# Ledger of designs, part 22: VHH binders against O-glycoside alpha-1,2-mannosyltransferase homolog 6 (omh6)

Target 1, 298 residues: O-glycoside alpha-1,2-mannosyltransferase homolog 6 (omh6), of Schizosaccharomyces pombe (q9p4x2)
Amino acid sequence: MYFLILFSSNAELGEVLRTMRSVEDRFNKRFHYPWTFYGMDEFTEYFMSTTSTIASGHCEYGTKGITYTNHLQFILTISYLVHWDLSQVKPLVENNRLYQQRADALAQENLSYVYSPLFHSFQDWVVRSLLYHPQLEYDYVWRIEPGLKLVCEEKKDIFSTFKDSDIVFTNHVCERKHSGIYAMEEAIEEYKILNTQGDFSNIWVYSNNYTYCKYWPFNEILSLKQIRHNQTYTNLINYLLGSGGTYYHRWTESDILSAAFGVLRARANHMESVGFFLNDDVHYCPETIPYTGRCACL
Key: E = the ipSAE of ESMFold2; O = the ipSAE of ESMFold2 at other seeds; V2 = 0.75 times the mean of E and O plus 0.25 times the DockQ between their complexes.

## First folded at step 11 (VHH; framework vhh_enristomig)

Design t2 (from r1 with S106N; at its last look DockQ between E and O 0.76; V2 from the best seeds 0.00; counts 0 for: pae O 2.6 > 2)
Fold by ESMFold2, look of step 11:
Structure t2 (fold): chain B 298 residues (1-298), chain A 123 residues (1-123)
Amino acid sequence: as target 1 above (298 residues)
Amino acid sequence: EVQLLESGGGEVQPGGSLRLSCAASGFTFSHYYISWYRQAPGKQREWVSVITSGGNTNYAESVKGRFTISRDNAKNTLYLQMSSLRAEDTAVYYCARDTPYFGYRNYRGSDYWGQGTLVTVKP
């Protein structure tokens, strides 16, 4: 369907090109899917010219957009601006003792970015705005960040292979539940009392009383068609965003999306045949023996 | 290793000015957003200002118009020019590495903070 690189800056051009070269060489040169880029600042002519030269498909560059106001009590603005416009965040984080006390408590639980308005704004923007962005006129997006390297030749069309999926994941992350995650679970229990659509028996990929597993951010294919047109998903997402938990409980977009996909019983599939590295820390290589030369995992 | 070192704090009279610096090392400074935070005695840490890798700035409403954030990528240094200082600006000021996005690169990392520099606005 289509590619997406979330939040590239002009300063990251070298890493962006390395990622694009890898994806183009291993996969996209045969399929010519377009690339869509988003950034905080306007992309320079050099960035756009350089990336478009190596892409085998059309490149689209997301610019600072226009804000839309939603008059629902809990949704103040649907924004196509990157998180830079902090006007909606400042009342939630400045002179707000509840926020400040919770940020301190979360910092004591060793969570990062608990004081960052940019962190909170980014998480909210992904869920509230990016996935509904009018420039993403596609059925599916593969969210890719700079640093991804495909390591296997992909002769089959990955999008075609998984066309009936709601989410196609490359990895899970399992973490100890912090106090904000318990708060999300409580919010979903309250939501469930008045909202019978969905399956609330297991909202995580896996969980027990102390641990939960969710999908990684920026390493998955998402069905935008399903996300945008499924009322069960939309209702739960609006409820969670309206609670302010992205700010008060340091929820991430992957927390919110994973829980919502759990309630949907979304059709999730693993990219079992696709090998990749993400920087030096995350590896998946499907080829072991015999060595056919399809993958270069060493 | 990532290091952030604040300097330039001190005592100042109400209405006075100070310039804070933050020297950065151990990472590609030009690729990151950098923020100032502050923490007054007995209070929680609060955000003050941020500057993007492209030089765009944003400020907490309490300091807007009085503080100016800037960066020199060639020197790996962040600055905060503070003017019209008030008693409520008394705090330890911290610089912190921020980010243009929160993908995997930043997911498994800890926050990186300086040790802080004390600004005291005299009564």
Scores: ipSAE 0.600, ipTM 0.844, lowest interface PAE 2.0, mean pLDDT 79
Fold by ESMFold2 at other seeds, look of step 11:
Structure t2 (fold): chain B 298 residues (1-298), chain A 123 residues (1-123)
Amino acid sequence: as target 1 above (298 residues)
Amino acid sequence: EVQLLESGGGEVQPGGSLRLSCAASGFTFSHYYISWYRQAPGKQREWVSVITSGGNTNYAESVKGRFTISRDNAKNTLYLQMSSLRAEDTAVYYCARDTPYFGYRNYRGSDYWGQGTLVTVKP
């Protein structure tokens, strides 16, 4: 299992170190799981030396030199993009009538980032490239966002409860559906006509006509074994990404992964013992009054 | 309160040059990617250029070679040096805060934009 910190800038080193110290103090000093870092900027020697010094397991940093070949072919070729690169996204968005019409419509729905090639590229990159990176050699990854702080002592190895069929452990978030989400649902309805494998009746954690709930990407354990070797998952992901919905419909990696896990009927396990704060804005505490002293949630 | 204030717009002849500035406040400027966008009358907003927190740059193909984005982290200021201006560059130019960090910030669901500064390239 790896701890995975994504999208860290060298300028965010302070947040990264605070997060790592928290995770090491509360959990990893007992288990020594390795850390893997992928950032869109080149890592400095200072970043690597300071993070490796506080880690109780070895640290790995994203490999340079991987050429992004083609979004439609990422399963058949190595398609890791370790360095931020907009060169492949520009033809999809510039001078593109459909994209322009969709972006304007989404902006009228008050959605953020609808015009941003950076936003679209990052969503696509996570789903298409990062989760297949060969440096992520173990069967599981724990995605942790800079700014996250564990607030409870975690003496047990959470992975001792993993079953072979488990694919995701996380919390969920619920949002109002925007027109892009209805477009994803329609695309999946079309997909299922010719693709009988999978359960298309419950693609979201929960939904009704106006609201849907999906997995959080900022404190999430994923089974890379299932993601990489499950043909039902791979076929659906290729279909969704091939439609261009990350660009035309402002789909996020959370939207795409949550729908795919729903089609797999993935066992979602809530990390009920793992308390965390994120940037003091998000608070999850598994203890209520009276506190046992395991958690520092106040 | 996050604020982005563009300046430096105006009228210019084809082939001319302008330098736009964007003064940032209310956040740690050096930690964020910052972008320029533009919107011509009657058209949708389009991306022009981005500069990362680490100083790497990228440009829309329509402006590559003519525009240069830069930042001064000590002054919390973003710049866009425009040269060889054409009539199709006429637009309101916006400074926008981006981030390479989309998990939590995607959950909060907002980006931040300046008020815009008008650039007019007259025939």
Scores: ipSAE 0.499, ipTM 0.798, lowest interface PAE 2.6, mean pLDDT 77
ESMFold2 (binder alone), look of step 11: mean pLDDT 82; pTM 0.833

Design t3 (from r1 with Y107F; at its last look DockQ between E and O 0.62; V2 from the best seeds 0.00; counts 0 for: pae O 2.4 > 2)
Fold by ESMFold2, look of step 11:
Structure t3 (fold): chain B 298 residues (1-298), chain A 123 residues (1-123)
Amino acid sequence: as target 1 above (298 residues)
Amino acid sequence: EVQLLESGGGEVQPGGSLRLSCAASGFTFSHYYISWYRQAPGKQREWVSVITSGGNTNYAESVKGRFTISRDNAKNTLYLQMSSLRAEDTAVYYCARDTPYFGYRSFRGSDYWGQGTLVTVKP
């Protein structure tokens, strides 16, 4: 099954409602896919009542955290929070000279949020949620962000364009490599010593010595079925999470997922056919010009 | 333009108290998480406390029980009430804006910092 997810806070309700109305009007009123909302604070009754009234499908709101344990083998236990907060970040950032020295170095590279426990814990939590969150036990998820507007009618079910082997449907973004990205490349070199599955020579969509291109996570469809139930994906992603690089190297969730998809040669498709705006400064339009009255992509 | 301006720093004896303020402008203060950080001379910047847009708080273990973060949304002002101050609390204290989530805005945006206010706890 298929699912729409949205990360937000109560303070963003206005943007959330505009996004939902757009997605419902342009797409979901025909398909009634459910929505799931996640945030750091408990959602208010007002947030829940207004969003559920707008939705054409069932709405779920993330429950405040309990930890779930996953027994991978006799001597190992994995746990994660079902609701993100700062409980996981404190041992990694407080009184941790290595973390603090790395944050200073990354700040000198002009990277934002390098000192923020909220930033690091969010990145870690998103990736763990895609692997383990009990409310995300579906085949595919469409990640939709507040501020997104669908600007064209989407009469076809976007999910129907996926083949069984497709893992990600999104766009790409290219950035300059920072020292944390070189550290990820080194971590993957270490990983391949005992893990020969994968193509370790092409971990990014594209890269050279100075730049790398990764999957853009702000309007993205993912196959949770393949991510969660393929041990080669879960092993690599857990290895990267377990290294602590989200904290020591300021890895984002898109860095981790993109590298894993690249190493394992995931099938990816481009979101070129979906017309959308994001916060009025990202515009993706289908190539057709002029449009009928079914598209407001100008 | 986003601006954050700390004040209230000064010299205090061990065991004393101070109240820091951070005046915010250029954004909708009530919609954001705001954090306090500090940096002692010759040391790295470290996180101290955060208050969410909903008013929930969290603290570094080194200050828990001694510091209280609060906000006054009508005045666009963040506060840090510091009590039982120790020599190791000597630092420049910064306020910084965070977001409720780290989506596209954090991907394209910069973090915003105040210029800091010095707190000196005498030996």
Scores: ipSAE 0.646, ipTM 0.866, lowest interface PAE 1.6, mean pLDDT 79
Fold by ESMFold2 at other seeds, look of step 11:
Structure t3 (fold): chain B 298 residues (1-298), chain A 123 residues (1-123)
Amino acid sequence: as target 1 above (298 residues)
Amino acid sequence: EVQLLESGGGEVQPGGSLRLSCAASGFTFSHYYISWYRQAPGKQREWVSVITSGGNTNYAESVKGRFTISRDNAKNTLYLQMSSLRAEDTAVYYCARDTPYFGYRSFRGSDYWGQGTLVTVKP
């Protein structure tokens, strides 16, 4: 298992360190799981030195830095080229009347970032590239965000508890369906006509005609084993990404992953014993204090 | 309150230059990617350029080599240096707070747009 931290710049180091200290103090100092960092900038030596000093496990540092246009031999260099280069994105968004008309329509539905090639590319990059990155060599990744604090001591190896899960989540998020989500549902129905395997009865955690609920991606454990080696998952993801819906319909990585795990009938488990705070906005406290430790909740 | 205020637009001859500025307030400017967009009369809004928190840049093909985006995080200001201007560059130019800002703040946040500044390049 890797702890996976995504951040926007070296300027977020302070929040990264606070998050790491809480995770190390509450859990990882006993288990020494490695940390993997991904950001848009080249990591400074100061960033790497300070984070590696705090970590009780090995640290790996990925980057979206300068591209190596003529030396695409590794997934890391391919990831840089695809994500930051934008060469494949520009034909989808520039001088493309269909894209521009869809973006205008989505903006009228009050959706954010509908005109942003970078936003679209990031969503695509997470699903297509990050989760296949060779630096993530273990079967699981625990996605953690700067600003998260574990507030309960976890003496038990939480990974051992959830090792057979496909996704382990703390929250689900319910949103109003926008026209792009209806388009995703239609694309999945078309996929079903072309491919009869999969369970299409529970695409979302919950939904009705106007609302859908999906897994919350900012504190979750994902099985890379399923993502990388399940053919049903791979075929559906390729179909969805190939449709261009991350660009034409403003699909997010959490939309795509949640729908795919729903069709796959993924084994989902709730992190009910894990207490955490995220910034000033989110407080999750277990209903009972874990036997193995004390909670500083409330 | 998040605010973005563009300035520096005006009228210019073909081949001329202009420098646009965007003053930002109400958010941690250094943590966000910021973009320029434009909308010509009778046309749809189109992306022009983006600069990341760390200063990496990218450009629409129509402006590549002629426009330069930059930022000053100490002054919370975004710039677009435009040169070799053409009639087809005539548009209202908008700065916009862009994402990805990784994580929860992007999920709960929203893009924000300035009011725009008009650039007119004479035929």
Scores: ipSAE 0.506, ipTM 0.809, lowest interface PAE 2.4, mean pLDDT 78
ESMFold2 (binder alone), look of step 11: mean pLDDT 82; pTM 0.839

Design t4 (from p2 with Y101W; at its last look DockQ between E and O 0.62; V2 from the best seeds 0.00; counts 0 for: pae E 2.2 > 2)
Fold by ESMFold2, look of step 11:
Structure t4 (fold): chain B 298 residues (1-298), chain A 123 residues (1-123)
Amino acid sequence: as target 1 above (298 residues)
Amino acid sequence: EVQLLESGGGEVQPGGSLRLSCAASGFTFSHYYISWYRQAPGKQREWVSVITSGGNTNYAESVKGRFTISRDNAKNTLYLQMSSLRAEDTAVYYCARDTPWFGYKSYRGSDYWGQGTLVTVKP
């Protein structure tokens, strides 16, 4: 089964509604896939009632504060979601000289949010939610960022085109490696010593000594079934999470997931037919109009 | 544009109290998380406290029980009530806007920090 997900907050309701209207108009009015909303705060009744009135499928709402059941605890040593009270975060950041030294170094590299426990815990929470959140029990999820606008009429069910893919993008992003990214590469080299499965020569979508390209999480389809039920994926992702790198090295969720997908040679197909704009800053317009239907890329 | 302006710093005797304020403008204040950070002379910037949009609070262990974060959404103002001050609390205090959601805009934007207000606790 397939669904659409947004990680969002009550503060972004206006953008969420504009995005939902676009996705419903261009695609989902024909397919009625459910929407799932995840936020670090509880969603208000106003948020839930407003979003549910425009969705053509049913809506589910989840928060960081839900308690994960202890099923599979025997197999998964970190099987519950991080709670907001920061009790799981404080030992990693408070009174920790390594964390403080790394944050200062990363700030000198002009990275934002390097001192924010909230930012670090959010990145960790997104990754853990994709792996373990009990309400994400579908085969594929389409991650949709508030502010995204679909600009092409999509008449075919794009999920049916990519059933056997682990991930699907229409876009990826290339950035300069910061010192935290080199630390991730070192952590993966250490993981290789403990584990021989995987192709450790292909960490990123593309990279050289100073640049890396990763999957862009703001319009992304993931095979959640394959990620959750493949011990090879969960072992590597949990190793990266357990290193504390979201805190010590300011790793983002896209850094962690993209590296794991690269090492494990995740099957990826480009979402070539899906045209979109995001906040007027990023755009993609398919080159072949007959395969995407009518597009309004102008 | 987003603006954050701290005030209320000054000199205080050990065991004394101060209340810091952070005046916010350029955004819907009630919808965002706001944090206090501090940086002592010669030391790294460190997190002090956060208050959520819903009013829930959390504190660094070094200030828990002595500091109280609060907000007045009608005045777009964040507060830090500091009590039982110690010499090690001497620092420049900054307020910073956070969000319960760190999406695309967080990747594209810089942190939103105030200019800071100096708190000096006398020896």
Scores: ipSAE 0.487, ipTM 0.807, lowest interface PAE 2.2, mean pLDDT 78
Fold by ESMFold2 at other seeds, look of step 11:
Structure t4 (fold): chain B 298 residues (1-298), chain A 123 residues (1-123)
Amino acid sequence: as target 1 above (298 residues)
Amino acid sequence: EVQLLESGGGEVQPGGSLRLSCAASGFTFSHYYISWYRQAPGKQREWVSVITSGGNTNYAESVKGRFTISRDNAKNTLYLQMSSLRAEDTAVYYCARDTPWFGYKSYRGSDYWGQGTLVTVKP
């Protein structure tokens, strides 16, 4: 089974509803895939009520815990809130001169959020915890942003169209390599000495000495089943996370995942037929003209 | 133009209290996470506390139990209530716009910093 995932906050409810209505109208009203929501704050009753009312499939909210009992009253709570209070996070950012010196250096390279333990923790959480989260027991996830608008009718089941893919991407983003990215490349060179599996010559979609291009994660489909069941992938991810580079080098989840997909020669397919706008900045139309019978692109 | 203006710093005796304020403008304050940082003389900048758009908080262990972060979204103002101050708390305190919502908005976003306000805890 397949599902739609949406990161949001209660403050974004208006954009969430507009996004859901476009995805429901253009696609999901025919397929009834469930929605899963994650946020850092507890979702309000109003948020849950309004999103549940317009969804054509079941809604799950990532702030809900589970509790079950045996004769010993064993309690299991699964937290869906993202916060930096993980047992290993604070030692990396407090009283850690190396971290603080690295953050200063990265700030001089004009990188944003280099001092933010919350930013770093979120990147780590996506890669380490979310993609392996027990609540996400589906084969595929479509990562959808508040502010996304589908602009074409999607009569075919998008998940079935891409059933052989490890990743279905919409875009690549190209950025200047900062010192942290050079550090990732060095870490991967060290990794390949111990691990000969993979294609270490093509860790990025494209790169030269100063620029790298990676998968754009803000509208993409991932095969959770294939990611979770590939031990070579998991070993590389654990190696990169174990280095602390999300904190010391300001690696993002897209840096880590794109490099891993490159090393594994993931089966990547372009979401070429699916038209979308994201906010007022990003526009993709698969049709030559902006108004057709299938698409309404501007 | 994003602006963050700190105030409320000053000199205080050990064990004393101060309340810092940060007036924000030029962005939708209620949609952003906001943080306090500090930089002591001769030291690197360090994180102190963060508050989410929904009011959830977290603190560096060195200030936990002594400092309280809060926000007033109607006034676009961030606060840091500091108590049981120690000589080690002497620093310039900065408020900073932290990560916005996750995903694309954080990719397009940038952090912004105030000018800082000096807190001096006298021996």
Scores: ipSAE 0.613, ipTM 0.852, lowest interface PAE 1.9, mean pLDDT 80
ESMFold2 (binder alone), look of step 11: mean pLDDT 81; pTM 0.824

Design t5 (from p2 with F102Y; at its last look DockQ between E and O 0.74; V2 from the best seeds 0.00; counts 0 for: pae E 3.3 > 2)
Fold by ESMFold2, look of step 11:
Structure t5 (fold): chain B 298 residues (1-298), chain A 123 residues (1-123)
Amino acid sequence: as target 1 above (298 residues)
Amino acid sequence: EVQLLESGGGEVQPGGSLRLSCAASGFTFSHYYISWYRQAPGKQREWVSVITSGGNTNYAESVKGRFTISRDNAKNTLYLQMSSLRAEDTAVYYCARDTPYYGYKSYRGSDYWGQGTLVTVKP
């Protein structure tokens, strides 16, 4: 278990530093786990120098390059991996009548980013490439968003409580199903007919005919060892990505991962002891009294 | 209150040039990727170009080498310099706030569109 992942750009440096100071102060100063940063643009020397000064562990900065593809050669034989940039995805969306017709239909359902190859390619890249990235040579990753603030002392190593079967530790979010989600469910029903390798009884955290609940990705721990070594997960992911649904149906990486973890019978583990604020909009406090010596939830 | 206002459209002869502008307000412009899209009469909306928060650019193959996207973060303004215009470039051009999936604000955020500016390349 080794790393704290933060997606960011150079323009967000101030918010990144505030988040890092919170996580370092409340947790990582005791454990010195490394930080890994990813973005579409190369990080500036100022960004790297400033963030590395705050970090108590090693910092790695993900960049575009041939080294990325070479380190994933083993994975490339079992899953399609692409470097995240638009040059690899443009033929999929440019002058593509099916993509455009689906985008217009989804826009009528009040969905955002339905026309954006940038949005679609990022969702695909996270699932297809990031989770297999050679810089992530660890068993677990903690996905941390700029704007996150830990509000409790975490003296215990959070990762030490995880069992081998644990895949994800996060909250969940419930949303109304759009036509693209019904399309995913239909694709998984068709996959079931052709494959018998999973438990398809509960692909969502919860669902009914109109609502589905999926893992909330903004403060989330993932087991990379389970993701990388579980053939049931890999086979389903390759099927879903191969359909093009991230582009034609506006599937997010949260949609895809949540369904796949459901097929694995993943436990939806809530981080019950971890108190946090996210951009002062979302608050979770594990204590009933705001000032308990461990937490300061005000 | 997110607002995007396109300007600079008009009529031009084949081979001519136009420069489109998009004035942005109501959000931290420098933190977002901004795209140009276009919609020709009777056609679906299609992506034209994107510029990242860090200034990297990408273009649809049909416009590469002829169009240049740029941004001025101090003025909260996006530009599209169009040259060697062709009849097939006739469309309403929209600027739109775009995102990679980088954070809670981006995940909750909506794409926001301008009203568009018409570019007509005379036959």
Scores: ipSAE 0.409, ipTM 0.767, lowest interface PAE 3.3, mean pLDDT 76
Fold by ESMFold2 at other seeds, look of step 11:
Structure t5 (fold): chain B 298 residues (1-298), chain A 123 residues (1-123)
Amino acid sequence: as target 1 above (298 residues)
Amino acid sequence: EVQLLESGGGEVQPGGSLRLSCAASGFTFSHYYISWYRQAPGKQREWVSVITSGGNTNYAESVKGRFTISRDNAKNTLYLQMSSLRAEDTAVYYCARDTPYYGYKSYRGSDYWGQGTLVTVKP
């Protein structure tokens, strides 16, 4: 079971429609996979009617700021009645000298959004809530960023190429380690002393003293089946989230997920055959031009 | 290219009111979440309020009920209506751009900050 996920706001509708048209034209018109949209504001009737008209599959709409936490299925849950509410975040960021001092230090390392409760809440919500949401019954999700355009025809069903052991299909990106990443590595060193499950020898795709490479989440297929039902992954995620590092160390969901996939020795595949552009900034082109003769990758 | 310019700061008596403005340019203002932050002398920067692209608002507990954030997308302007001001509200107030969902635009871009406007509440 498969679905397409897109995070958006009503203001981005034009970009969303262009992205959906490319994905539908290059891939989904043949497969009719459903779309799921998340945003922090309620979607307008116009947004929903125009996107559903373009989609070849069923569309579902939710708000990004809603925590779909079922108290019976999550430890330390946030109520599902919190539709847009920072009440659980505010104690972590207000009148918290440690948080404020850490944010200043991270800003001096040129990290953005270190002061933003919404930024931190989003990262935490993806890892803690979205990927574990009990009503997302699909085995896989394809995360698609507004502004993404598939530029090559995808006649094969990419979901059908996954083995049951596959966890992530994406590309990777390498960044300088900031002080928060060193803190994550220290937390994982502490964790592994009492937790022998997993392979802690290489938690990143690649790393050295100054850089680390992680999975890029803006065109990414994830196995929800593996994520939800792997206790080694879940135990590490609970430990990392329990430390508060998404707030104190500005960990992104990509940092957390990539480290956890590394501990799992997750089978990751690069989307080498998938050609796409993201805005005018990111261009991923297949080394081999697709046999179909329809590819605008230059 | 992206610019945020705060204005409207000044001195005010305890219990008084001020309205801060933030003029935005160089980006599509209506597509972004915009926040107010403040930094008192000798203190760390702290979040004050946020307004989403859809107009939903949230506030730090210390200002809830006293401050009102709003936006005028036609004028590319953010506002903070401050009332019942107290000495502890004395700070430089900053306007800052967030993204609507903290996705790729947040990953590749930066938050952008204005230069700030000083609010002084007399003892």
Scores: ipSAE 0.651, ipTM 0.867, lowest interface PAE 1.7, mean pLDDT 79
ESMFold2 (binder alone), look of step 11: mean pLDDT 82; pTM 0.829

